# VH-VL binders against q9h9l3: the designs that were tried, part 149

Target 1, 176 residues: q9h9l3
Amino acid sequence: PRKMVAIDCEMVGTGPKGHVSSLARCSIVNYNGDVLYDEYILPPCHIVDYRTRWSGIRKQHMVNATPFKIARGQILKILTGKIVVGHAIHNDFKALQYFHPKSLTRDTSHIPPLNRKADCPENATMSLKHLTKKLLNRDIQVGKSGHSSVEDAQATMELYKLVEVEWEEHLARNPP

## First folded at step 10 (VH-VL)

Design i14 (framework fv_fezakinumab)
Fold by OpenDDE, second read of step 10:
Structure i14 (fold): chain C 176 residues (1-176), chain A 123 residues (1-123), chain B 111 residues (1-111)
Amino acid sequence: as target 1 above (176 residues)
Amino acid sequence: QVQLVQSGAEVKKPGASVKVSCKASGYTFTSYYMHWVRQAPGQGLEWVGWINPYSGDTFYAQKFRGRVTMTRDTSISTAYMELSRLRSDDTAVYYCARSGEYYDSSGYRFDPWGRGTLVTVSS
Amino acid sequence: QAVLTQPPSVSGAPGQRVTISCTGSSSDIGLGYDVHWYQQLPGTAPKLLIYDNSNRPSGVPDRFSGSKSGTSASLAITGLQAEDEADYYCQSYDSSLEGWVFGGGTQLTVL
């Protein structure tokens, strides 16, 4: 079996009116929840909106942030060859400007058995916060300090582990 | 309709530099990666590199690092590829090709392609 | 020299079915990256023929089909026509190279 990691990214706003989401933090944890990577990342574009209330990113975090190109290389090296778990992971890959193979991607926002377990409609897109509360009885993304990408990545991995066996069997029968 | 219009054929001597242009139209230039692919006469396709027209970030195939420079002018939706220290084996048709939107998983395919620019390197 | 392996040439008579193979490795197709196919008519630029293993862009006849399994992909052409005479290239992504890779190309001759 392939090694599995979970990823979560925080984005800031760049471009016109800050509507463009740019990577500003990336956290990667292993199957056990151990942190493999957690860095603040400097976008190549001027930051217009730190989106602090959600991202937890502040201007001070960017002072010694890792340049995007360098960070991207480091992250890709970690992800290569692994099954990557994330929540609404398309956004993370978008921010990374990296697209992991579909067959090696697990998006907890699109796993019907996970929603079913949480008494949610199978085809609905539920938030990480909601699923974590329902299935893990844990509160994440609380307070006014913004999200913790490490916490979110860990929660994502734990959620996936709840349905791993069933989902992997499903994927084996129905490869993407 | 999406179009990529490339500059005309070039004839260069060994050691010189060549700069090929690719003007994009019919879509948001800064939303898609622009790739460069070359093809030597009678040979296959070889990926050279890509540029993110929005940020200006580039990534080159290892073979061309140090010799290739990709740039863009967003005001005229034009991408440029400059290859320096030319040698005879650089003789090829150079294509610009758009990938999917850089935020889309379709980013790994090339569509459409420019018509190509022949660069001939001869003494 | 190409990272992906294709037969140099294939041929068929009009109306026949031909298949072009594309063999990769554990760092590209085998890793799960999608395969795309391009048709290059003589003297022209490549054109996207198949994307994401088996999808046809608009304008591509349904007699063209693609498939992928393991470390290999395949392009099938049914009802072969004279206008199908061209070079065909498979393309994917290699994670170890962090770059796009092409097959060596296959010259299809319609007899």
Scores: ipSAE 0.006, ipTM 0.558, lowest interface PAE 11.0, mean pLDDT 91
Fold by ESMFold2-Fast, scan of step 10:
Structure i14 (fold): chain C 176 residues (1-176), chain A 123 residues (1-123), chain B 111 residues (1-111)
Amino acid sequence: as target 1 above (176 residues)
Amino acid sequence: QVQLVQSGAEVKKPGASVKVSCKASGYTFTSYYMHWVRQAPGQGLEWVGWINPYSGDTFYAQKFRGRVTMTRDTSISTAYMELSRLRSDDTAVYYCARSGEYYDSSGYRFDPWGRGTLVTVSS
Amino acid sequence: QAVLTQPPSVSGAPGQRVTISCTGSSSDIGLGYDVHWYQQLPGTAPKLLIYDNSNRPSGVPDRFSGSKSGTSASLAITGLQAEDEADYYCQSYDSSLEGWVFGGGTQLTVL
C-alpha cells in the first residue's frame, strides 16, 4: 500500500496590496500524526502582509527561514508517490506550484461521508475547525494569534482516518 | 466563450529574439495556468513551460532554460513567451494552451489551445 | 525525443476499429498521473479528445474511448470515418522532469 501524509501550509501576502498568497510555513505529518516536516519558508518576494491573525507568522520567523526553492524541493521529496491528505488542499498545492496526482489526493473539505458524520449537508464546504470540533471534540485555531499548521495537519489526518476505509473503497469503485 | 488569440507569424534571423503573445478571453485569466507548446514542421508536440498569471511564477523545461522568458499582463489578460538567441531548429508553430492549477479547476489537461504562431528562423 | 511512446502510424478502413497505445514509466503514468489525448487535424491546433484517462469533452462522439492500466494508456476509435484522419497525441505529467510530456504522435490513415 502507498504511505499517507497530511499537509497544511500558511501563506503571507505579497505583490500589489498583499493580494498574492505566498508560502511562508509548511507542516507535514505521517499517518500517526508525527511531524515529518515543519519549517518557516522565506518567499522570494517582499512580504506586504503577514496575515498574522490567520497565519501565525511574524517578521521574526523570517530571519532564519528556508528559502522557497530549497523548501519546495524538500517538501516535494516527502510528498512524491504518497497519498496526500489536506483540507482545501488546492490552496497548498497552488502555493507550492506542485501538481500531485488526483488519484493520490484526499481533500477533507470534499468528502461527503465526512460531512454526513458531522450532521452537515454532504456537498457543503465545512471548515476544518467545525469538522474537528464536531467529530474529534477538539478546538483548533483558537484565539487571535494565528493558526498552527502542525495542529491543522494533525487534525486533518485524524479526520481522514474516520472515513478512510469507506472512502478508499468508494474511490476503488469510482476512480476520480 | 473561452478563447486564446495569438499574435501573427514572425520571420527572424539566427541570433535574434522573438516574443509571441496569447490574449485570453471568456474566463478569469488568473485562475488557470498558461502553457506554451511548440511543434517543428512535421514533428511532434514539445512542452516549453508554464506561467501562473496570478503570481507571475514560471517554470521552464530544462531544454529552454536560459533562453525562454514567460511574462503576463493581467490588465489585458495576455501571456507572452520570448525566446532568445534563435537557431534554425527553433523554427516551429508555438501554441499557448490553458490548464487548471489543481484537479478541481479543469485538472491538468490542456483546453483550449490557441491557433498557433509560426516562427521561422532563416537567414 | 518523446517521453511517452506511441506507434508512429496506424491505419484502418471505414467502419473498422483501431487502437493507439501510449507507454510511459514509473515517474509519469505509473505514478498515477492521468493521460489525456489530443486530435490534430492537418493545418490546425490540437483539440482535446479524451481527458483523465477515459472522459469525453462535450461534442466528442462515443466512438472515441480511452483506458489506462499500469504504465500504459490506449485510445480506441470505432466506426472509423474519413474525417478521423489526423495525428493523435497522448499527454501526461512526469514527476522527475516536473513537466508535461507528450507521446511522439500517431498518424491515422483511413484507407
Scores: ipSAE 0.715, ipTM 0.883, lowest interface PAE 1.2, mean pLDDT 92

Design i15 (framework fv_fezakinumab)
Fold by OpenDDE, second read of step 10:
Structure i15 (fold): chain C 176 residues (1-176), chain A 123 residues (1-123), chain B 111 residues (1-111)
Amino acid sequence: as target 1 above (176 residues)
Amino acid sequence: QVQLVQSGAEVKKPGASVKVSCKASGYTFTSYYMHWVRQAPGQGLEWVGWINPYSGDTFYAQKFRGRVTMTRDTSISTAYMELSRLRSDDTAVYYCARSGTWYDSSGYRFDPWGRGTLVTVSS
Amino acid sequence: QAVLTQPPSVSGAPGQRVTISCTGSSSDIGLGYDVHWYQQLPGTAPKLLIYDNSNRPSGVPDRFSGSKSGTSASLAITGLQAEDEADYYCQSYDSSLEGWVFGGGTQLTVL
């Protein structure tokens, strides 16, 4: 079996009016929740909106942040060949300007058995916060300090573990 | 039946812009990505970019960044590709093609394709 | 210029077996990205022929088959027929180029 990692990224706003989402932090954890990567990342463009209330990113975090191109290389090296778990992971990959193979991607925002387990409509897109509360009885993304990408990545991995067997069997029978 | 109907042939001068349309039918327009691929006469296929019709998010090939703009009108299930600052080497048949998304089992395969729109750039 | 490498042309007589190779690199096929194949008949748009390395869409004869190994993929056509004369393209994704990539195309001639 392939190694599995979970990823979560935080983005800041760049470009006109800060509407462009740029990678500012990336956290990667292994199957056990151990942190493999957690870095603040410096976008190539000027930051217009730190989106601190959501991202948890502040200006001080960018002082010694890893340049995007360097961080991207480091992250890609970790992800290569692995099954990557994330929540609404399309956003993370877009921010990374990297598209992981679909067959090796697991998006917890689109796993019907996971929603079913949480008594949610199977085709609905539920938040990580909601699923984590319902299924893990844990509160994440609390307070005013913004999100913790490490915490979110760990929660994502734990959620996936709840349906891993069923979902992997489903994927084996129904390859993408 | 899933269909992609593209706009007609265009003739443009160097420096001008061209906007090609692709109307989708027979499926939920916002549930699939729309790609644009071009083919110069007698040459191979070249990916230009894609748009997520649901969000409007786009991603372009490096070669075309700054010169291509992809948009969509969900009310009429139509995708648009605009290419500016046209050059003679932009002469090609431009195809729209559907693919899955991160959430769709169809993945990154392109199916179906439009019939193509010939764009000729000549002085 | 194409990122994926295909032979420019292949030929075969009716009933024969032909193979078209598609060679990528460690930044595309080698990363685990799936390979798709397209058939383009003269004067027409490309048509999906093989998807996800080895799957055939409905309507595609079983004499068409695809495989993938390492950094390369291959399209095989058995029982070659006159209507198979066309251009064939492989397609994948390249992370280093940040985009989908095609092979240069292979012109198949049926003798």
Scores: ipSAE 0.005, ipTM 0.569, lowest interface PAE 11.7, mean pLDDT 91
Fold by ESMFold2-Fast, scan of step 10:
Structure i15 (fold): chain C 176 residues (1-176), chain A 123 residues (1-123), chain B 111 residues (1-111)
Amino acid sequence: as target 1 above (176 residues)
Amino acid sequence: QVQLVQSGAEVKKPGASVKVSCKASGYTFTSYYMHWVRQAPGQGLEWVGWINPYSGDTFYAQKFRGRVTMTRDTSISTAYMELSRLRSDDTAVYYCARSGTWYDSSGYRFDPWGRGTLVTVSS
Amino acid sequence: QAVLTQPPSVSGAPGQRVTISCTGSSSDIGLGYDVHWYQQLPGTAPKLLIYDNSNRPSGVPDRFSGSKSGTSASLAITGLQAEDEADYYCQSYDSSLEGWVFGGGTQLTVL
């Protein structure tokens, strides 16, 4: 009976040539898709590249954005002790500098039954956009103005729910 | 093949600073976190902190904040730990150890370890 | 003071089985973080012996096994041999400290 949430983060480029990914937005939704958290986050380092095409982050969003240390504390309080669902979730945890327990982590980019339902090779890493279109008949990440982390988190939770019973049984028999 | 080679033993007076190095080889230096762990003579293992060699981000155990600084030089695949305002109870073997990253689900284990650097703090 | 609790020593005869316990709390092992075990032979650096509760790295004999239940973990060593004399440390991650934590270590003596 552990509560379950889904997370999606947006990153901007910091450091030399903008090569470092720094957290700039985080969205967390509950099992039903209701938003628990959605804030723009100010990186502690100078933003070199907003990566707007993908992140949807613009300079205007950084005005009055929550500082990284404060946002991180808020986010970790929501995630601690819960099953956390994400897509390529390692990128989100890395941006948060956060170590979530492996046994409570669900990555929809690494669930073989989900790929099987999508008629994709079981061990391939498929994009969230592809899986959502194939399995939910929904287009996300549309256009060139950037992605919605709320939309992505909601889609990720819905995808996980398609395989939840099967995958939780698998994990109980084959702990990570 | 994968190796962590640490700098040699140091003897310091109380109040001094010490900087220990850990040179990595046989893997992509920026793809793994580097940890520092110390062990006082006859005592157990104590975690000091980590550095992400790719970003330069660091995190230190509460006990060492304000006295420890971790850095790296990616051009020579070397991590550094500097401990300042040394006390006699800082006498310990200081180990560097590699862990996987957040996207490696095994990222929380330490393997390999350096052979250790003995730091002796005495008057 | 160590965050995880281990017995300070354990002993057994050659060929026998010993078990080393590692007790944590609701902020570490009890929160679902995996337990890793390290073997430290005299005068050497620690070596990874068991990872993610029960997995063995290449080269570790199957005489060594690990398990986890609730807030505790155990390392079992069967068929004890003289070369098993070492200090054994458990390790996990603690959410309240946001850091890696070790047990106090257990010295194994093969009689």
Scores: ipSAE 0.752, ipTM 0.896, lowest interface PAE 1.1, mean pLDDT 91

Design i16 (framework fv_fezakinumab)
Fold by OpenDDE, second read of step 10:
Structure i16 (fold): chain C 176 residues (1-176), chain A 123 residues (1-123), chain B 111 residues (1-111)
Amino acid sequence: as target 1 above (176 residues)
Amino acid sequence: QVQLVQSGAEVKKPGASVKVSCKASGYTFTSYYMHWVRQAPGQGLEWVGWINPYSGDTFYAQKFRGRVTMTRDTSISTAYMELSRLRSDDTAVYYCARSGTYFDSSGYRFDPWGRGTLVTVSS
Amino acid sequence: QAVLTQPPSVSGAPGQRVTISCTGSSSDIGLGYDVHWYQQLPGTAPKLLIYDNSNRPSGVPDRFSGSKSGTSASLAITGLQAEDEADYYCQSYDSSLEGWVFGGGTQLTVL
């Protein structure tokens, strides 16, 4: 079986009025929750909005941040050939300007069995925070200091593990 | 039946802009990505970009960044591609094509395709 | 200029078997991205022929088959028929170019 990793990214606002989401932090954990990658990343464009309340990113984090192009290369090396687990992961991939193969992607925001387990509508999009609380009895993204991408990535992996067997079987029976 | 109906042929002068439309039917418009692919006369296929009709998010090929704008009107299930600062080498048939998303079983295959819109750029 | 490399033309007699190669790199097919194939009849839009390397959409005859290995893919057509005369394109995604990519296309002539 292929190795699995979970990814979570934090974005800041760039471009006009800060409406463009640019990668500013990326965390990757393995199946056991061990951190494989966790770096602050410097966007190629000027940061207009740090979105600190949500992203946890502050100006001081960008002083020694890894340039985007370099970070992207490092991250892609980790993701290549892996099953990548994330929550609303299309946002992460977009920020990375990278599209992972669909067959190797697992989005916990779109796994009906996971929602069912959490007593949520199967076709609804639930937040990572909500699912984590319901299924893992754990509070994440607490406080005003912003998110921890490591914590979020770990939670995402734990959530997926709850439905891994069922979902992988489903995917095997229903190839894209 | 899933269909993509594109707007008619366009003739433009260099420096002008062109906006091509693609109306989708027979499926949930916001559940699939819409791609644009062009083909110059006698040449191969070239990917231009895609839009997520649900969020409005776009991603363009490097070659077209700064010159292409993709939009959508969900109320009429229509996607638009606007190409500005037209050059003679922009002369091509422009196709819209549907694909899945990261979490859609359709994946990144393009199906179906519109019939194409010929855009001719000449002085 | 196409990222994926295809032979510009192939030919065969009716009933014969032909193959069309699609050679990529470590930044596209080599990364694990699936390959799709399209048939374009003269004067028409491309049509999905093979998806996810080897799957046939409904309506596509089993004469058409696809395979993928390493950084390359291949389309095989058995029992060649006159109506198979068309251009064929492979397609994948290239992370380095940040976009979907096509082969240069292969013109298939039925003799």
Scores: ipSAE 0.005, ipTM 0.570, lowest interface PAE 10.5, mean pLDDT 91
Fold by ESMFold2-Fast, scan of step 10:
Parts: C-alpha cells; sequence; structure tokens
Structure i16 (fold): chain C 176 residues (1-176), chain A 123 residues (1-123), chain B 111 residues (1-111)
C-alpha cells in the first residue's frame, strides 16, 4: 500500500482586486495526524487581501516566510507518490501549481459515503467544518481570527479514515 | 459549441519571431488551462507549455525555455504563444488545446484542440 | 525524442483486432498518472479517443478500449474498419519534467 498524507493550504488574495488565490501557508500531516510540514509561504506577487478572517494570515507572518519556489519544492517532495487527502483539494493544488495523479487523490468534499454518514445529500459539497462537527463531534475553524491549516489537515485525515475501507474498495472497482 | 480558433499560417526567416493566437468560445475562458503542442512535418506531438488564463501563470517545457512566451487577453478570450529566434527545425503545426485544472470534470486530458497553425521557417 | 514509447506502426485486416502499446517509466505512468489516447486522421488535428485510461468520450464507438498496468498502457481496436487508418498517440504527465508527455505515435494501416 502507498503512504497517505493530508494537506490543507491557506491562501491570500493577489492580482486585480485580490481575486487570485496565492499560497501563504501549507500544512501536511501523516496518517496518524503528526505534522510533516507547516510553513508560512511568501507569495511572489504583492498581497492585496490577506483574507485574515479565513486564512489566519497577517503581515507579520510574511516577514520570515519561506519563498514560494523553495516551499513548493519541499511540499512536492512530500506529496509525490503518496495518496493525498484534502477538502476541496483542487484549490490547494491550484495554489501549488501542482498536478497530482487523480488515482492517488482523495477529496473529502466529494465522497458520497461520507455525506451519507453525515445525513447530507450524497452529491452536495459540504464544508469541512460541518462534516467535522457532524461526524467527529468537534468544532474547528472557531471564531473570526482565521483557520488553522494544521487543524484542518488533521480533521480531513480523520474524516477520510471513517470511510477509507469502503471508499478504497469502491475506487478499486470504479477507478477514477 | 466549445471551440478554439487559431490564427493563419505564417512564413518566417531564421532568427525572426512568430506569435500565434488561439481564440476560445463556448466556455469560461479563465476556468481551464490552455496548452500549446507542436508537430513537425511527419513527426509526433511535442508539448510546449501551458498558461493559466485566470492568473497569467505559465510553465514551459525545458527545451523551449528562453525562447517561448505565453500570454492571454481575457477581454477577448484569446491565448498567444510567441516563439523567438526561429530555426528551420521550428517548422511545425502549432496547436492550442484545453485541459481542466486539476480535478474539474475535464481532468488533465486535452479537449478540444484548435485546428493548428502552420509555421514555416525558411530562408 | 518522445518520452513514452509506442511501436511506430501496426497493421491488421478489416474485422480483426489490433493493440497499440505505450510504455512509460516510474515518473509518469508508473507513478499513477492516467493515460489518454488521441486519434489523428490525415490533415486534421488530434481528437480525444480515450481518457483516464479506459473512458470513451461521447461518439467514440466501443470498439476502442484502453487499459493500464504498471508502467504501460494499451489501446485495443476491435472490428477494424478502413476509417480507423490514422496515427494514434498516447499521453500522460511526467512528474520529473512537470509536464505533459506524448508517445512517438503509431501509424495504423488497415490492409
Amino acid sequence: as target 1 above (176 residues)
Amino acid sequence: QVQLVQSGAEVKKPGASVKVSCKASGYTFTSYYMHWVRQAPGQGLEWVGWINPYSGDTFYAQKFRGRVTMTRDTSISTAYMELSRLRSDDTAVYYCARSGTYFDSSGYRFDPWGRGTLVTVSS
Amino acid sequence: QAVLTQPPSVSGAPGQRVTISCTGSSSDIGLGYDVHWYQQLPGTAPKLLIYDNSNRPSGVPDRFSGSKSGTSASLAITGLQAEDEADYYCQSYDSSLEGWVFGGGTQLTVL
């Protein structure tokens, strides 16, 4: 079996009107929830909107942040060849400018059995906060000071574990 | 009705530059990557690079770095590929092709393709 | 020049089966990246024939099928017809190059 990790990224707004999402923090945890990587990352472009209420990123975090090119290299070395779990993970991969194999990707926002366990419509895209509360009885992303990407990555891995056996069996019979 | 319309054939001298255009219609231009692929006469397909029309980010195959520049104009849903310092072995049909971004419904496959632009480099 | 390896040609008689191989490495197909196949009729742009190893786009007959195992993929064409004469290209993504890669192409001749 391949190793499995979970990822969560925080993005800030760059470009016109701050509408481009640029990587500003990345956290990666292993199967047991231990942190493998957690760094603030300096975007190559001017930050227009820190999006602090969601990202938790403030100007002080950028002072000693790892430059994007260096952080990206470190992150890709961890992800390559592993099963990568995330929530709405396409946003994280876009921010990383990274193309991970579909067969090794698990998106907890698009797993019908997980929604079923949470008493949600199977084809709906439920938030990480909602699924975590419903299935793990845990509150994450509390308050208005921003999210913890470590907390989010850990919750994402735990959510995936609830359906891992069923979903891996499904994927073996119905390859993505 | 998703389609990519490319500019017409070009004839250039060695050392010149060429700029090929690809106009997209029938979909949200900024939601998909645009790729450029070339094919020399009687030869196979060779990937040149991609541009993300939303951000303007680009990535080029190592062989073309320093000679190729990809740009876009979102107001007219058009992508451009400029190749400089042309050599005779740059003679090829240049295609634009659309791919999805990561895990959207289009995935990493190329669909649709433009009809191609023949670039001939001769003295 | 091509990163993925295909036979340069294959031939068959009408009604027969042919298989076209596509061999990669541990940095592309072997790493789990999907394989796509394109058909190129003379004088035309390539068209998507098979995507994500074995899926057919709307309009592609079920005579065309794809498979993937280890570092290789295969395109199978059953019930060969004259209209199937074309060049066929496999495609994947290579992690070490961080880019899309193609096979050298296979010319199918229907005898």
Scores: ipSAE 0.711, ipTM 0.885, lowest interface PAE 1.3, mean pLDDT 92

Design i17 (framework fv_fezakinumab)
Fold by OpenDDE, second read of step 10:
Order: structure tokens, then C-alpha cells, then sequence
Structure i17 (fold): chain C 176 residues (1-176), chain A 123 residues (1-123), chain B 111 residues (1-111)
């Protein structure tokens, strides 16, 4: 079986009025939750909105941040050939300007068995925070300091592991 | 109805530049990526690059980096491809083609295609 | 120069079944990227024929089918008709190139 990693990215606002989401931090953990990558990333465009309350990103984090192009290369090397687990992961891939094979992608925001386990509607999109609390009895994204992408990536992996067997079997029978 | 309407045929001399346009209609222009694919006479399809009409971000095939520039005007839902320092081997039909954005279900395929723009480079 | 490999030509008589192969590598089809097929009638732009390995867009007859296995894909045409004479291209994505890739194209002749 292929190796699995979980990814979570934090984005800041760039472009007009800060409506463009640009990658500012990326965290990748392995199946056991060990951190493989965790870097602040400097967007190629001027940051208009740090979105600190959510992203946890501050101006000081960008002083020695890794340029986007360099960071992207590093991240892609890690992701290539892996099963990549994330929550609403299309946002992460969009921020990375990267396509990962659909067959090698696991989005915990779109796994009906996971929602069912959490007593949520199977076709609803639940937040990572909610699922983590319900299924792992753990509080994440607490406080006003913003998210921790490492914490979120770890939570995402733990959630997936709860339904891994069932979901992998489902995917084998129903390839995307 | 989704349509991509391209500009007319171009005849250029070596060393010149050409700018081809592709006007989109029938869908939200900024919700899909626009690709450019060319086809030399009697040859196969070759991917040139793409642009995100929303952000203006571009990515080009290595072969064309330094010579190709993709832009867009969102106010008129039009994408542009400019190729500079033209050579005879740049003679081809240039197609614009739509795809989904990053990691959309339709992000990996092209649909629909423009009818193509013939660019002829000859001395 | 095409990244994906197709036979340059195939032929068949009306009513027959023909298949067109598309061979990739570990960085495209083999990595798990889907394969799409396009039909290009003479003098026209390519048209999406098969997407995501085996799905048909609206308007495409069920005579056309696609499959994928390992590093290869295949397009099958049953009940071959004269109007099927065209060039067919497979297409995927290559992670090493960070770009879309096409096969060299296959010219289908209906005898």
C-alpha cells in the first residue's frame, strides 16, 4: 500500500481587497502524526490581509518565510506518489497550485462514513473542528491566536484512520 | 450554451509576435481555467499553458517559457495568448480550451474547445 | 515527442470493433491520473469523447468506451461507422512536467 500523508495549509489574502487566497503556511504529517514539513511561506504577491484570527499568520512570520516557488517544490516532492489526506483539501491544492491524482486523494470533508460516525448527515460538509470534537474528543483551533496547521493536519489524519478500512474498501469497489 | 470564440487567422514573419484571443460565454469566466493547446499541420496536440482568469496566475510548458504570455480581461471574459520571437515551427492551429480550476472534478480535462486559430509563420 | 504513446494508425471495416491503446508512465497514468480521449474530425477542433477513463459526455454514443489499467489506457469503438474516421488523442497529466500531456494521436480509417 501507498504511504499516506496529511496536509493542512494556511492562507492569507492577496490581490484586490485581499480576496485571493495565497499559501502562507503548509504542514504535512505522516501516518503516525510526525511532522514531515512545516514552513511559513512567502506569497509572490503583496499580502493585503493576514487573516490572523483564522490563519494564525502574522507579519513577523513572513520575515524569513520560504518563497512560494521554493516551498512548492519541497511540498510536491513530499506529496508525489502518496495518498494525501486533508480536510476540504481542494483549497490546499488550489493554494499550492497543484493537482494531485483524485484516486490518491482523501478529503475528510467528503467521507460519508465519517459523518455517519459523528452522527451527522452523510452528505453534509462538517468542519474539521466539529468532527475532531465529536470523534476524537479533542478541541482544536482554540483561542484567538489562529489555527495550527500541524494540529489540523494531525487531526485530519486521525479522523481518516477511523474510517480508513471502510473507505478504502469503498473506493476499491467504486474508483473515483 | 458554453462557447469559446477565437480570433481569426494570423500570418506573421519570423521574429514577430502574435496575440490570439479567446472569448468565453455561457459560463462564469473566472470559475474555470483557460488552456492553450497548439497543433502543427499534420501533427499532434501540444499543451502550451494555462491561466487562472480569476487571479491571473499562469503556468507554461517549459518549452514556451520566455516566449509565451497569457493574459485575460475579465470585463469581457476574454483570454489572450501572445507568442513572441516566432519561428517557422510555431506554425500551428492554436486552440483555447476550458478546464476546471485546481482540483475540480473537471480540472484535468478540456471541454469545450475553441475552433482554433491558424498562425502561419513564414518569411 | 509525445509523452503518451499511441499507435499512429488503426483501421477497420464498418461494423467491426477497433481499439486504440495509450501507454503512459509512472509519472502520469501510472501515478493515478485519469485518462481522457478526444475525437478530432478532419478540419475540426478536438472534441471530448471520453473523460475520467470511461465516462461518456452527453451525445457520445455508447459504441465508444474507455478503460484504464496500470500505466495504460484503451479506447474501444464497436459497430464502426464511416463517421468515426478521425484522429483520436489520449490525454492525461504528468506530475514531473507539471503539465497536461497528450498521446501522439491515432488516425482511424474506416475501410
Amino acid sequence: as target 1 above (176 residues)
Amino acid sequence: QVQLVQSGAEVKKPGASVKVSCKASGYTFTSYYMHWVRQAPGQGLEWVGWINPYSGDTFYAQKFRGRVTMTRDTSISTAYMELSRLRSDDTAVYYCARSGTYYDSSGFRFDPWGRGTLVTVSS
Amino acid sequence: QAVLTQPPSVSGAPGQRVTISCTGSSSDIGLGYDVHWYQQLPGTAPKLLIYDNSNRPSGVPDRFSGSKSGTSASLAITGLQAEDEADYYCQSYDSSLEGWVFGGGTQLTVL
Scores: ipSAE 0.053, ipTM 0.699, lowest interface PAE 3.9, mean pLDDT 92
Fold by ESMFold2-Fast, scan of step 10:
Structure i17 (fold): chain C 176 residues (1-176), chain A 123 residues (1-123), chain B 111 residues (1-111)
Amino acid sequence: as target 1 above (176 residues)
Amino acid sequence: QVQLVQSGAEVKKPGASVKVSCKASGYTFTSYYMHWVRQAPGQGLEWVGWINPYSGDTFYAQKFRGRVTMTRDTSISTAYMELSRLRSDDTAVYYCARSGTYYDSSGFRFDPWGRGTLVTVSS
Amino acid sequence: QAVLTQPPSVSGAPGQRVTISCTGSSSDIGLGYDVHWYQQLPGTAPKLLIYDNSNRPSGVPDRFSGSKSGTSASLAITGLQAEDEADYYCQSYDSSLEGWVFGGGTQLTVL
């Protein structure tokens, strides 16, 4: 009976040449796709590269954005004790400086049955956009104005639901 | 192959600061977290904190906040831990140890460990 | 003090089995975090013995095994040998402290 949520974060470039990824937006949805959290987040370091083409973050979004330490506290309260679904979720957890238990983590970029349903090699890492188009017949991350982390989190939850029964049974028989 | 080489023993007076180094080799330095763990003579292991060598982000155990600073130099694959305002009960062997990332979420085992740096605080 | 509870000592004769317990809480082992075990021979750095509850690194004999149930974990050593005389530490992650935590250590004496 453990609750399940899906997360997607957007990162901006900080540090030398903007090579460090810092959290700038986080969206969390529940099992039904309802938004539990969606905030712009102000990194503690100077933003060198907004990466707007992918992040959708612009300078104006940093006005009144929630400071990193406050946002992190809010986000961790939602994630703690829940099954957390994400796509390439390691990037989100790194940006949050958060260590979620392996047994409660579901990464849709590394679920072999999901790739099988999409007619993709089981061990390939497929993009969220590709899997969503193939399996849900839905286009996400459209245009050049950046991605919606709400849209991405919702798509990620829907993708996981396609293999949930099979994958949870697999994990019960093969505990992480 | 994969190695962590630490700096030599230090003797410091109460109130001084000490900076211990840990040089990594045999793997991609920025792909793993570096932890610091200390052990007072005849006592158990105590986690001090971690640094992400890629970003420079750090997190310290509450006991050490305000006294410890962790840094790294990616050009020489070296992590540093500086402990200030030393007290006699800071006398310990200080270890660096590597852990995996969220991508390698295997419970974040510490492997390998450096051989340790003895820091003695005495007047 | 140590966050995870271990017995301070255990002893056994050569060839026998010993078990070392590691007790946590709902914020660490009970929350689903994995348990790792380290062996520390006198005068040396700790060495990874068991990771992710029950897995052995290359070079660790199969007479060492780990298990986890609820808020606790156990390290079992069968076919006890004199060279097993060492301190053993369990480790996990605690969500309330947001950090890695160790057991107080167990000194194994081979009689």
Scores: ipSAE 0.733, ipTM 0.888, lowest interface PAE 1.1, mean pLDDT 91

